# Ledger of designs, part 8: VHH binders against DUF1769 family protein (duc2)

Target 1, 222 residues: DUF1769 family protein (duc2), of Schizosaccharomyces pombe (q9uua7)
Amino acid sequence: MKCFLICGSKKEPISINGTPNVVKSKYFEGDVKVRLRDYETPDEEYFEQSNDTCSIMIRGRFLPTESTLTADDILFGNQFEKPLRDVLPMGSNLLMKGLQYVDPSIEFDLYCDQPWAFSPFFATMTKMQVSDALLPMEYFEDHSSRRSQMQQQVIRQESSIDPNKYILADFCNPFFNPSTLSISIPYTKMSFSIKNYYNGQPLRYFCKTRDGNVIFAVEFDL

## First folded at step 5 (VHH)

Design s23 (framework vhh_7uia_1)
Fold by ESMFold2-Fast, scan of step 5:
Structure s23 (fold): chain B 222 residues (1-222), chain A 121 residues (1-121)
Amino acid sequence: as target 1 above (222 residues)
Amino acid sequence: QLQLVETGGGLVKPGGSLRLSCVVSGFTFSDYYMAWVRQAPGKELEWVSSISSSGSYTYYEDSVKGRFTISTDNAKNTLYLQMSSLKPEDTAVYYCARGGYDYWSGSFDYWGQGTQVTVSS
């Protein structure tokens, strides 16, 4: 499979488990690195320390805008270019209800012409650190209650993003493999493919503002 | 010099109550969120509660909602955490902190020395 970074009108290839790609937008300045376990070129340094199957690691800073950005203003999630195929009646909706139990801040509409599912960036990132200095793009641990706090809209709306601070965020999990479009069910040997639901289109992760401005996207061409 | 001094910790039985106090000096609450952060033995730092600079908004970690109450007394420069229905899982060193909503946001810039809370039978 191939992976691309979309930033503004530019689309460039991402080297999976390789060198980070630069992100330069009106809203964000930094870089992004995509890692996949058991890929052709392994990232043994990261995956020796992690049980995750995939990682999208984002490093940088949010830039000053005309109005102050808050943690509620930045979203991360999926958007599709054409309708999803629902092989089982309400099957995708039932799966999303399960996902909303894990991520209560997720919002979605899977049955429109361009389906989407988004969560607040600061709530959905699996791990995050904030620093006065740019941190190395290496494995790190974050078991703070940030996710539960940032799932609350009033906390997000009162959390101004400091443009003078750097973030290091890792979107990772051991359950979903974007290269195969498969989900592993926790505590079982069962896994299943959701490829049929995507109706031949690529999987994209978007980082965008709540009012619709795309900051960047990562595209997996399967 | 900025100082945050916690008091009120101790040994308490399950179902009991404690009130933690944090006296601050060298600044006022007007420009800062204030927080309580705890660290249980063998666990990571865990944000517990925050209160806005105005005192009008309070936020809690899910496991403590309905049991803990954060408040300030601006005239006394004191932050409080009223803890009720305490559980063994609440055993931790509790830190008073100045700044944002969680430890990992990097917005906490001053911390107290901590006060030990032990909940055991």
Scores: ipSAE 0.000, ipTM 0.150, lowest interface PAE 16.4, mean pLDDT 79

Design s24 (framework vhh_7uia_1)
Fold by ESMFold2-Fast, scan of step 5:
Structure s24 (fold): chain B 222 residues (1-222), chain A 122 residues (1-122)
Amino acid sequence: as target 1 above (222 residues)
Amino acid sequence: QLQLVETGGGLVKPGGSLRLSCVVSGFTFSDYYMAWVRQAPGKELEWVSSISSSGSYTYYEDSVKGRFTISTDNAKNTLYLQMSSLKPEDTAVYYCARDRGSYDYWSGFDYWGQGTQVTVSS
C-alpha cells in the first residue's frame, strides 16, 4: 500500500507511521501524519495507547480567508472520481449504518456519478487540542463534550475558527481499517470488506471547505 | 398521507409486455432507493429490481435481467417497471416499496404499495 499527500498541484509520498508531511495551503498551514495499526512498519508507541486501526492527525492553523470560517465550513471525507461497483446498493446500506453510528454528522451520496461522503471536520475529530503554539499542549476541554457539541450544526455554524490558535486534531476510527478496507459493525462480531466497492480507483480522504475548496487530500493506493 | 399506489397489472399472454406504475406522495425519489418486490401464489416475497435515488444505478434479480427495466420520472413522482418477454413464472402480485437503507430486503422497506396483480397465461 502507498500513501500520498495532495496539496495544491503537489503530490508527495507520505511515510506511513513515519515523519509528518508539511501542508501549506491558502486555508491551512501545518503538518499531517498518517498512521495504520496493521502496517509493516509499526508505530508501536501510538497504537499501544489506542485500539484505533488508523489515524490521520493534523497540527497547525486554519488561516483567515475573505469570509470568516466556522467549524461548519470545514469538511473531511471521501470523494470518488467515478461510480462505485454494482454490489453497492445492498452492501452499502449496512456500510452506511455502520459509518453513521460512529459519525452521526456524516453527509453522503454513494450512488451518483462521483460518489462522496463528508463530515464536518471538527465534529468527526476523535481527539482535539488547542493551544497558542505549534507543539501540542494538554487538552483543556472534555473530549466527549466537545465532540457532542460539534455534532450540532447550529453550534458549528456559530463557532468561528480562530486563525491565531494552533490545533492538534486526530481522526481515529476503531471501526474502519483503511489497510484492509474493512468496517466492523458496532456491537456485533461482523466485519465487511468494502474493497470490491472501489472499482480500481484509489481511496482519498479530502479536507475541504463546504463551498468546495480542497485544503489537502490523503490518497491510499491499493 | 404518505402513499405508494401501483397500477398497470393485468392478464397477458406469454411473451407479452406490461408497464407497472407506482405513484408516490409525501416524499421525493432523490432521498430513497425504490424497489419492486413480487409474491407468486403460495410463494415468499421475492425482490425483483431496485433503482438508486439518483436514478443512475439499477439492479435486477437474475431471472428478470434483460427482460425488465426499472425507471423513475421525478416530475410525475412515478416509479415504473417495464416488463417484456413475460413468462408464466412472472405471475405474481407486484409491490413497489421504499428502501430506507436496511440490508434485509424485506425489513429495509418502510413503505409498501397495495400491490398490482400480473397474470401470464395463455
Scores: ipSAE 0.000, ipTM 0.084, lowest interface PAE 22.6, mean pLDDT 76

Design s28 (from w3 with S53R; framework vhh_7uia_1)
Fold by ESMFold2-Fast, scan of step 5:
Structure s28 (fold): chain B 222 residues (1-222), chain A 120 residues (1-120)
Amino acid sequence: as target 1 above (222 residues)
Amino acid sequence: QLQLVETGGGLVKPGGSLRLSCVVSGFTFSDYYMAWVRQAPGKELEWVSSISRSGSYTYYEDSVKGRFTISTDNAKNTLYLQMSSLKPEDTAVYYCARGGYDYWSGFDYWGQGTQVTVSS
């Protein structure tokens, strides 16, 4: 599997389980690191303490803008270029029920011409820390701030993003296995292959503003 | 009640060594991660090093790896930063900081800082 960072007009390869890639955009400056458990170059230090199969770790600052951005104005999720294959409509609904249970803030439309699923960034991250100083990407290995704390932040949608603070955020889960291209449905014993849904297009995670400005994206070639 | 008090700063020549100490009161290290953060004149805050709640995991900013060592002595309620091979670029006020546990918390308590000056 190959992974790429898309930021502005640049698309560059990501070293999975390796050195972080720099993100420089109008809205954000920092770096991103992608980790996969079942990858040829292991990150044993991260995965020895975790049952996660995939991690996208984001570190940096949201930059000042002319308009005030609130926590609810930054979204993280998936956007597709073309329709997904609708192999089993009820199976799609069951997947979305599982995802909504894990992430109640998720909004989606899987049946439009350019399908999408997004949540507020600050609500969907599995772990997050805000700090006056840039924290190491290894910080969360022993510090267990969890999603339940992030859900409390969603009710504060009016909170302005402080451009003088650094974030360290980890989007991780034990559900997605990229080596088998399968997803386990949270809180069930069911799994399914995503190959039949993606219709030959890559899996992309976008960080974007609510009005559609892309900050960066991580692309997995499937 | 909660206090973090740094000592051990001073003037040293390049290549020298210093050990910073941070005595804490009002909480136990095993409940919090601890960190050293510095601020050079006219620069923003820079995280330097952190140590996990158990003391088993240590983390360093790339520019200080191999030169600085963070440690704790739980019996003395003291966090240390052993600094060796000091460079002029290490000149800064060094702060002891306690880590919080939620989205907005970051470092929730800071010491007053101790000045480290590396000059010839």
Scores: ipSAE 0.000, ipTM 0.297, lowest interface PAE 13.7, mean pLDDT 77

Design s29 (from w3 with S53G S56G Y57S; framework vhh_7uia_1)
Fold by ESMFold2-Fast, scan of step 5:
Structure s29 (fold): chain B 222 residues (1-222), chain A 120 residues (1-120)
Amino acid sequence: as target 1 above (222 residues)
Amino acid sequence: QLQLVETGGGLVKPGGSLRLSCVVSGFTFSDYYMAWVRQAPGKELEWVSSISGSGGSTYYEDSVKGRFTISTDNAKNTLYLQMSSLKPEDTAVYYCARGGYDYWSGFDYWGQGTQVTVSS
């Protein structure tokens, strides 16, 4: 599989389990690193400590803008260029329940002409730390109740993003494996392939503003 | 050195009420968000409520809205959680926590916790 970073008009290959790619946009400056378990070039330091199958780790600062950005203004999720094909066992209901199970703040429409699924960035990131200094892109634990707070829209809307702070965020889970294009059913050893569901299009994770400005995207070429 | 000390927990019957207190030292409330976070037996930490340091804005988890009230007394350096209409599901260790300058960044300091048990 091939993985790419999309930032502005530029599309650059990502070295999976390798060197982070630089993000330089109007809204964010930093690095992105993509890790996959059981990939040809292993990241043993991360995966010896993690039970996850995939990680998109984001490190950097949200930059000052004309209007102050709040935690509710930044979204992270998926958007497709053409309809998805329903070839999953029991239809797409299992996939939708899986998405809602791992991220209760997710909003989606998977049956429209350009399907999408997005969550507030600050709610959906599995782990996050904020620091006065740039932190290393290493395994870390989230020691706070941040996610439950950020699932409250009023809290997000009143939380201004501090452009003087550095964010280290990890979007990871043990359920979805992009390298095998499969999803594991929680608490079982059952899994199923979703390759045909994507109807020949790539899987993209977008980081964007609520009003539609793309900050960057990570593309998995399936 | 920062310290947060919780008191006021105990055993209460369903439908009863309790008031938790958290005495803070080493910083001023006006600069931080303060929160109550709980952990039920065998469960992960669950955010319950937050208040701005100035005492102007309050936020609650949906399951406690209308039943719990968070407040501060800045002169006493004390954070309160007034709990009413308690349910067995509210049984947990309750922690007082300091949010960062911005509470989306999570909590940086925690108290030792106080046990609340709701049982007949």
Scores: ipSAE 0.000, ipTM 0.162, lowest interface PAE 17.3, mean pLDDT 80

Design s33 (from w3 with D31S Y33S; framework vhh_7uia_1)
Fold by ESMFold2-Fast, scan of step 5:
Structure s33 (fold): chain B 222 residues (1-222), chain A 120 residues (1-120)
Amino acid sequence: as target 1 above (222 residues)
Amino acid sequence: QLQLVETGGGLVKPGGSLRLSCVVSGFTFSSYSMAWVRQAPGKELEWVSSISSSGSYTYYEDSVKGRFTISTDNAKNTLYLQMSSLKPEDTAVYYCARGGYDYWSGFDYWGQGTQVTVSS
């Protein structure tokens, strides 16, 4: 499995479970690290403390812009270059309702020519801390009320992002493996693939502004 | 009312050891994560170490791993940083800091700092 960082016009390889890649953008400066459980080079320090299967960890600061950025202005999610296949129409609808139940702030259109699904960054990150100093990319605790607060649009719109503070954010999942495009059921040996839905295209996670400026993307190329 | 007071700094030779203490008052110590942050002359703030509110998780900046140990004594409302194998590059003012009430705040309360100087 190959993983790439897309930032500006540049596409560079990511060392999975290795050294973080630098992000330099008009809106953000920092680094990103991608971790996979059961990868050929293990990250035991992270995975001994978690049941997660994968992690995209973002560390850095959002930069000053002409207009103050708010928590509602930054999105994280998926964008595809060509249509997805819907082999199970009822299954797709059930899955989407399940995802909206877990993440009520998710917006999507999976049936258009370039499908997409995005959530507010500050709502969708599994774990997040803000700090006056740059924190390590090791496992850490999250504030339990953050996700529920940031799922509320009014709270996001009233929350300005302080460009003098650092953010450490972890998008992690114990059930989904992006390298195989499979979902595992915990405590069972059962898994199923969603690879057929992606119609041969790579899986990309984008961090972007609400008005469409891409900050960076992580690409999983199968 | 709410205070963080650091002690234990001083002048030490390379290879030496120091134990920093931070006595807190005015809040429930065990309800917050705590950190040590340092600032060398003319440099930016550098996070050194953190301990979770439960005390179960500790974190260290790479340059101090294996040399520094963070710990708490909840009965005494005290945070410690045991520093060993000190190097000239460890010279800095060391601040005790409390993890913020909400994730937006970063570290919301700081002590006045204690000076550590590593020199022959």
Scores: ipSAE 0.097, ipTM 0.571, lowest interface PAE 6.5, mean pLDDT 83

Design s38 (from w3, 19 letters changed; framework vhh_etentamig_d1)
Fold by ESMFold2-Fast, scan of step 5:
Order: sequence, then structure tokens, then C-alpha cells
Structure s38 (fold): chain B 222 residues (1-222), chain A 120 residues (1-120)
Amino acid sequence: as target 1 above (222 residues)
Amino acid sequence: EVQLLESGGGLVQPGGSLRLSCAASGFTFSDYYMSWVRQAPGKGPEWVSGISSSGSYTYYADSVKGRFTISRDNSKNTLYLQMNSLRAEDTAVYYCARGGYDYWSGFDYRGQGTLVTVSS
């Protein structure tokens, strides 16, 4: 598969498990690194310490804007260009109920002409650190449960974003593998392909403002 | 509980060398990625170098690559930074860090710092 960083008018290839790509936008300065477990060039340091199958790691800082941005004003998630196919016997709603269990802050509409699912960035990241210094893009163990971490971050989402602080955020999970387009059922050895749901379109993860300004996107060209 | 104690700083002339040490206690050192962060007078902090828990992988800021070497001794719970070919721009307080700062929780795992002055 091929992976691309979209930032403004630029679309450039991402080296999976390789060197991070620079993000420069009106809203954010930093870089992004995409890791996949089942890839030809392995990232053994990351995956020896993690059961995850994929990671989008984002490092940098959010920049000052004309109006004060709160943590709740930055969204992360998926937006599609055309309808998804519902090929599961139980429908896409069952998958979304599972996702809401993991991410209670998610908002979605999967049955419109351009389906979407977004959460506040600071609530949806699997792991996140905020620092006075630019941190390395290394895997760090999160001692807190995901639900406890998300609840704490949601409470703080109304806080103004400090443009002088650096973030290191990891969006990762062991369930979805974009390289194989499969989802694994927790606590089983069962997995199934979701390739047909995407109806021939790429899978994109957008970082955007709540009022619709795209900051950057990561595209998996399937 | 968590403590990081830096040592080895001092005054050195341009082109000289120094070796910094960081003694860690209060946690299982061999389980954690460790880093060095510096703060020059009147400037914000800058990440300098990092090392994986096993020591198998090392990382460097472009400003120090080829001049500095990070290492660790897990049997002694100690992190090191070997600094060669020092420049005036390397003048800073150097901090040992376990993994960074969680702003939402208000917690920071770094040491007290050791001053490095590069001056003729």
C-alpha cells in the first residue's frame, strides 16, 4: 500500500516505518510518522513494545489563530468522498457502537453521501504527552487505562490550546490493520476484511478544526 | 518517588569534551526510554538525544548529530551523554528526562539539571 500526507495544496508520500514527514500549516507545525506492523520495512523497536497493528504518531504544536482555539475545536477522524457499502450482515452501526465504547466522544454519520466520524483530537488519541520540549517519536507505555485517560482529557478539552507547548500523540490500536484492511475481534483469533466497505476509495484520517478547516490528513491508498 | 540526578557539567573550551551522567531511582530504569533535554540562557527547552529501554536504538537532534553519543547502563540505572567538539551554542543546562511532561496531569519527570558552559 501507499501512504500520503496531505497538507494545504501539497500531497507527498509517507515512508511507512521510516522518517517522519513535516507538517507545516496555519494551525500546526510538526511532523507525523505512520507505522504498520505487517510491512516490508519493520519498526521492531515500536512493535516489540506494543500489541498495536498500526500507529499514526503526531508531534508538534498548534499555532495561535485569530480566535482562541480550545482543545475541543480540534478534531481527528475519517471523512469519505462517497457512500460506504454496508456488506456486514449486521450493518455499520454495530461497528460504530464498538467504536463508541472505545471512544465515547465520537460523532458520526455513516449513511450520508459523504460519511464521516470525528472525535476531539485530545480525547481520541490513544496516548499523549504535552511538553515544554519537542519529544522524540518513540513508543511510550501508557500506565493509565484508555477510558480513564480519555475522561481526564475530555474534562480539559474546554481549555485554551497553549501554542508554546509541544504535543506527542499516538493514535494506535491492535484491532484495525489498514495494510490488510481487516479488523480483529478482541479476545479471539477471528478477523474479517472490511475492504468492500470503502467502495474503492482511499481511507483518510483528517485533523481539522470543528468549523471545517483541514489542518492535515493521512491517506491510505488501498 | 521518581528521581533523576545529573552530574558532569562544567566549563569547557570550544572543541572540548564533557561526559554527563544521570543516576535514576524510584522506577524500573530498564523499562523506559530516556532522553537528554537542554535549555540555553533565554531560550526554550530543546530535546537533544534519546535512547530506547534496551539501548539498541539511539536518536539525536540535527544540531548534535555526529558530536554527541547517548548511552545507558541498565545494571547501574545510569544514563550518559558523551559530548565532543563542543561549541558556544551548546552552552545550556542539561536535563535527564524519563519520557516527558503530562501537562493535563501537571507532572514532569526530569532531573535538576547540570550546567555546561562552552567559553574561551
Scores: ipSAE 0.000, ipTM 0.166, lowest interface PAE 15.5, mean pLDDT 76

Design s39 (from w3, 16 letters changed; framework vhh_ozoralizumab_d1)
Fold by ESMFold2-Fast, scan of step 5:
Structure s39 (fold): chain B 222 residues (1-222), chain A 120 residues (1-120)
Amino acid sequence: as target 1 above (222 residues)
Amino acid sequence: EVQLVESGGGLVQPGGSLRLSCAASGFTFSDYYMYWVRQAPGKGLEWVSEISSSGSYTKYPDSVKGRFTISRDNAKNTLYLQMNSLRPEDTAVYYCARGGYDYWSGFDYRGQGTLVTVSS
């Protein structure tokens, strides 16, 4: 598997469990680090403290724009270039109910020509900290459940984004594993492979504005 | 103003090699994703290679993979395309193109093109 950072006009490979990649855009300045639990170059410090299978950690600051952006104007999620294959209609509906349970802010349309699922960035991050200075890109030493962590109210959705503050955000979960292409249904012993849904396209995580400007994307080339 | 000037096109025999160059000016070349695209007579525009801003990532379609190599020299603001084992179906006008403001928008600028003719 290969992983890439797409930012502005650039597409650069990501060193999984390695050195972070720089993000420099009109909307954001910082870096991104991708971690996978079962990868050839291990990140033992992170995964010894975590039950997560993957992490996208984002550190930096959102930059001033010509119009004021609120926390709700920054989205994080998935978008596909062509239709997903609906191999198990009942299964896909159950998976979306599970995802909505762990992320109540998620909006989606999986049956259109370019399927998508997005949540406000500040609501969907599993763990997040705001500071006056850049924080070290370490894992969070929080023993609470993923759902409890996501329910923390760090930044209110109607609030203006402060360009003088730095964020450290961790998008992680024990449910989805890019290496196995499987999703575990929360609170059950069931898991489901999503490989057939991809219809030959890569998995991408987008950070974008609500009006459609992509800030950066992380691509898992399967 | 953004300028991309291609050179190196010409007539070559099947099985031959040719090296195209693209001189970039009017923008910070090292910040942009770059492409080579071509247009054969009577056909649409076809992507033939892409390269990241640092040069660490390259990609090719199956039609040219293993035969064409894209590279760049950021100190000289120059993009290259090394074409080996050329075939008659490679006959086309080759354009150097700059990646758009957004990766997903494709390319936002291309040069005047250079004609490559593969014939005996």
Scores: ipSAE 0.000, ipTM 0.283, lowest interface PAE 11.0, mean pLDDT 78

Design s40 (from w3, 16 letters changed; framework vhh_5c3l_4)
Fold by ESMFold2-Fast, scan of step 5:
Structure s40 (fold): chain B 222 residues (1-222), chain A 120 residues (1-120)
Amino acid sequence: as target 1 above (222 residues)
Amino acid sequence: QVQLQESGGGLVQPGGSLRLSCAASGFTFSDYYMSWVRQAPGKGLEVVSDISSSGSYTTYADSVKGRFTISRDNAKNTLYLQMNSLKPEDTAVYYCARGGYDYWSGFDYRGPGTQVTVSS
């Protein structure tokens, strides 16, 4: 599997389980690191401490803009260039139950010409810390109430982003494996592949503003 | 002139209890979410607990759930953290903070902190 960072007009390879890639955009500056369990170059320190299958770790700061950015203004999720293949209502409901279990704040439309699924960034990140200084990208624990609070839109809309603070955020879970395009259903022995629904297109995670400006994207070339 | 001042820290044996207090002044205390945040030696900040402006909603980090209780007295402008069944890994500086962690407007003010040491 190949992985790429998309930032503006640039598309550069990501070293999975390796050195972070620099992100420099109008809205954000920092770096991103992609980890996959059971990849040819292992990240044993990270995965020994968790049962996650993947991690997209984002470290940096959101930059000041002409309009004040709030926690409700930053989205993270998936956007596709063309329709998904043969997505049946019953099958998609099972798929979305698994996804909503992991991310209760997700909004989606999987049946349009350019399917999408997005969540507020501050609600969807599995772990997050905010600091006055740039924190290391080592394994960390986030036992905070942030996710619960940030699922409430009114709290997000009233929470201005401080461009003088740094974030360390980890989008990780044990249920979705980007390498195999498989979803494990929590508390069951069931897993299922969604590879055939992707219709030959790559899996992309976009970080974007609510009004549509792409900040950066991570592409998994399948 | 927003001020937050913690008290109640100290040395305690494993399995013991401590109650932290935070005196707030310079703002309408009853309008804000409040949090307890800690930093262990050589570690990053961890949000321990938060409480809504009315006190109707509380959350806890998994590491302290079932052992710690957050509460507030809006008439006295005071935030509390009752810490039971203390463990050596609870050793940290504990900060009172206005708002919730993990979002920018959540921690616009914090106190100077109070040291909690759990040691035999």
Scores: ipSAE 0.000, ipTM 0.141, lowest interface PAE 15.0, mean pLDDT 81

Design s41 (framework vhh_8ghr_2)
Fold by ESMFold2-Fast, scan of step 5:
Structure s41 (fold): chain B 222 residues (1-222), chain A 121 residues (1-121)
Amino acid sequence: as target 1 above (222 residues)
Amino acid sequence: EVQLVESGGGLVQPGGSLRLSCAASGFTFSDYYSIGWVRRAPGKGEELVARISSSGSYTSYADSVKGRFTISADISKNTAYLQMNSLRVEDTAVYYCARGGYDYWSGFDYWGQGTLVTVSS
């Protein structure tokens, strides 16, 4: 599997389980590290204490813009290349519920040519820390730092983003395995393959503004 | 105990307007992260049309309705609204009001019965 960072007109390789890639955009300055459990160069320290199968870790600061950005103006998620109905059996509420747990913004738009699933960045991250200084990528070595899904938002939706603060955010879960293209439904023994859906298509995670400006994207070339 | 009741649907000509209402009981909007309007058209799947946060500070719309539909909430009446302008035949659907959880992670957990909107000449 190959992995790429897309930032502006630039597309560069990501070293999976390796050195972070620098992100410099109009909206964000920092770096991104991608980890996969099932990869030729293991990251044992990250994966020893968790059941996570993948991680996209984002570290840096959002930059001041002429119009002030709020927490809800920054989105993170997927844009799918073809209708979700190609993947899922008709009438499967359990599978849709499972997908919403993995990506809470997934829409019930099964007939859309290119469905999208974007959630507010500050609401969707599994782990999040705001700091006066840039934290190391190994900061979350204990996986007990996971946010409460019901209780915790580090930055409120209507709050302006402080450009003088650094964030360290980890989008990780045990449910989706990009190496096998399989999804496990939480709290069940159900899993399903999405391999046929992606047949020759890349898998992309976007960080973008609500009005459509892409900040960066991580692409898995499947 | 928790209920969402839609009203305001009906038959309208293309280019017309309708305002849908969603009256909530058994909870208050200040307790929840979002309220959404989801439609199901004949022969199509569900489409999330519009969403509003419990604070009213964040709204989102499907591309098919941007500029034509407006979602709002009246906290004192515990009622959400969908103002639908410049209606098209393609907007014909059953419209459901749905309650989102405390954040986007929880999904929609309660749904209204739906109200039919028919756009025809």
Scores: ipSAE 0.000, ipTM 0.115, lowest interface PAE 17.5, mean pLDDT 73

Design s42 (framework vhh_7ocj_1)
Fold by ESMFold2-Fast, scan of step 5:
Structure s42 (fold): chain B 222 residues (1-222), chain A 119 residues (1-119)
Amino acid sequence: as target 1 above (222 residues)
Amino acid sequence: QVQLVESGGGLVQAGGSLRLSCAASGFTFSDYYMGWYRQAPGKQRELVAAISSGSYTRYGDFVKGRFTISRGNAKNTVYLQMNSLSVEDTAVYYCARGGYDYWSGFDYWGQGTQVTVSS
């Protein structure tokens, strides 16, 4: 499996479980690291502490813009260039219910010409820390009530992003495994391969503004 | 290193047609989204049309059905066929290079070519 960082017009290889890639955009400066369990070069320091199968860890700061960005202005999720295959009508329905259970803020339209699924960044990140200084890209526990609060749109709209603060965010879960291209339904033993669902296109995670400016993306070649 | 050179602009009567061309160099053309933007006097630059590496197209609402974007990967050229032109289409038209997908945005623009539509 290959993994790439897309930032502006550039596409760079990501070293899975290796050195972070630098993100430099108008809206964000920092770096990103992708980890996969059971990859050829293991990250034992992270996965001895974690039961997750995949991690996209984002570290850096959102830069000042001409209008103040709020927590509701930054989205994280998936966008596709062409239609997806609907090969499992009942399975797809169960998958969507599972995703909404895990991420109540997710919005999606999977049957349009360019399917998408996005959540507010500050609501969807599994773990996050905010600091006056750049934190190391290591395993950490989330002790905040942030996720619960940020599920509320009013709170996100009232929360300005401080460009002088650094974030460390970890998007991780035990349900989706990009290396096997499978998804597990939470709290069941049911799982299935999603490879054919993508209709020959890669899986991409985008970080973007609500008005459509892409900050960066992580691409998994399938 | 990246260069985008527009051609084909000019003066045309309302109801007429023009075809714009954009010659690209300095990158692997076939891998990138290409687009056309326009900017009328006193207005912000707006997207006219975009085309993916796989030739999927997007259009601004005011040009749908009248304009067609296409690409010739062998020639590293993107085209905009403009039919049924109106005075409101008068603008400088800019060729733009996007990323590997539409959502990466557009980072490079050419110098522009003037399109003037008279009554």
Scores: ipSAE 0.000, ipTM 0.180, lowest interface PAE 15.6, mean pLDDT 82

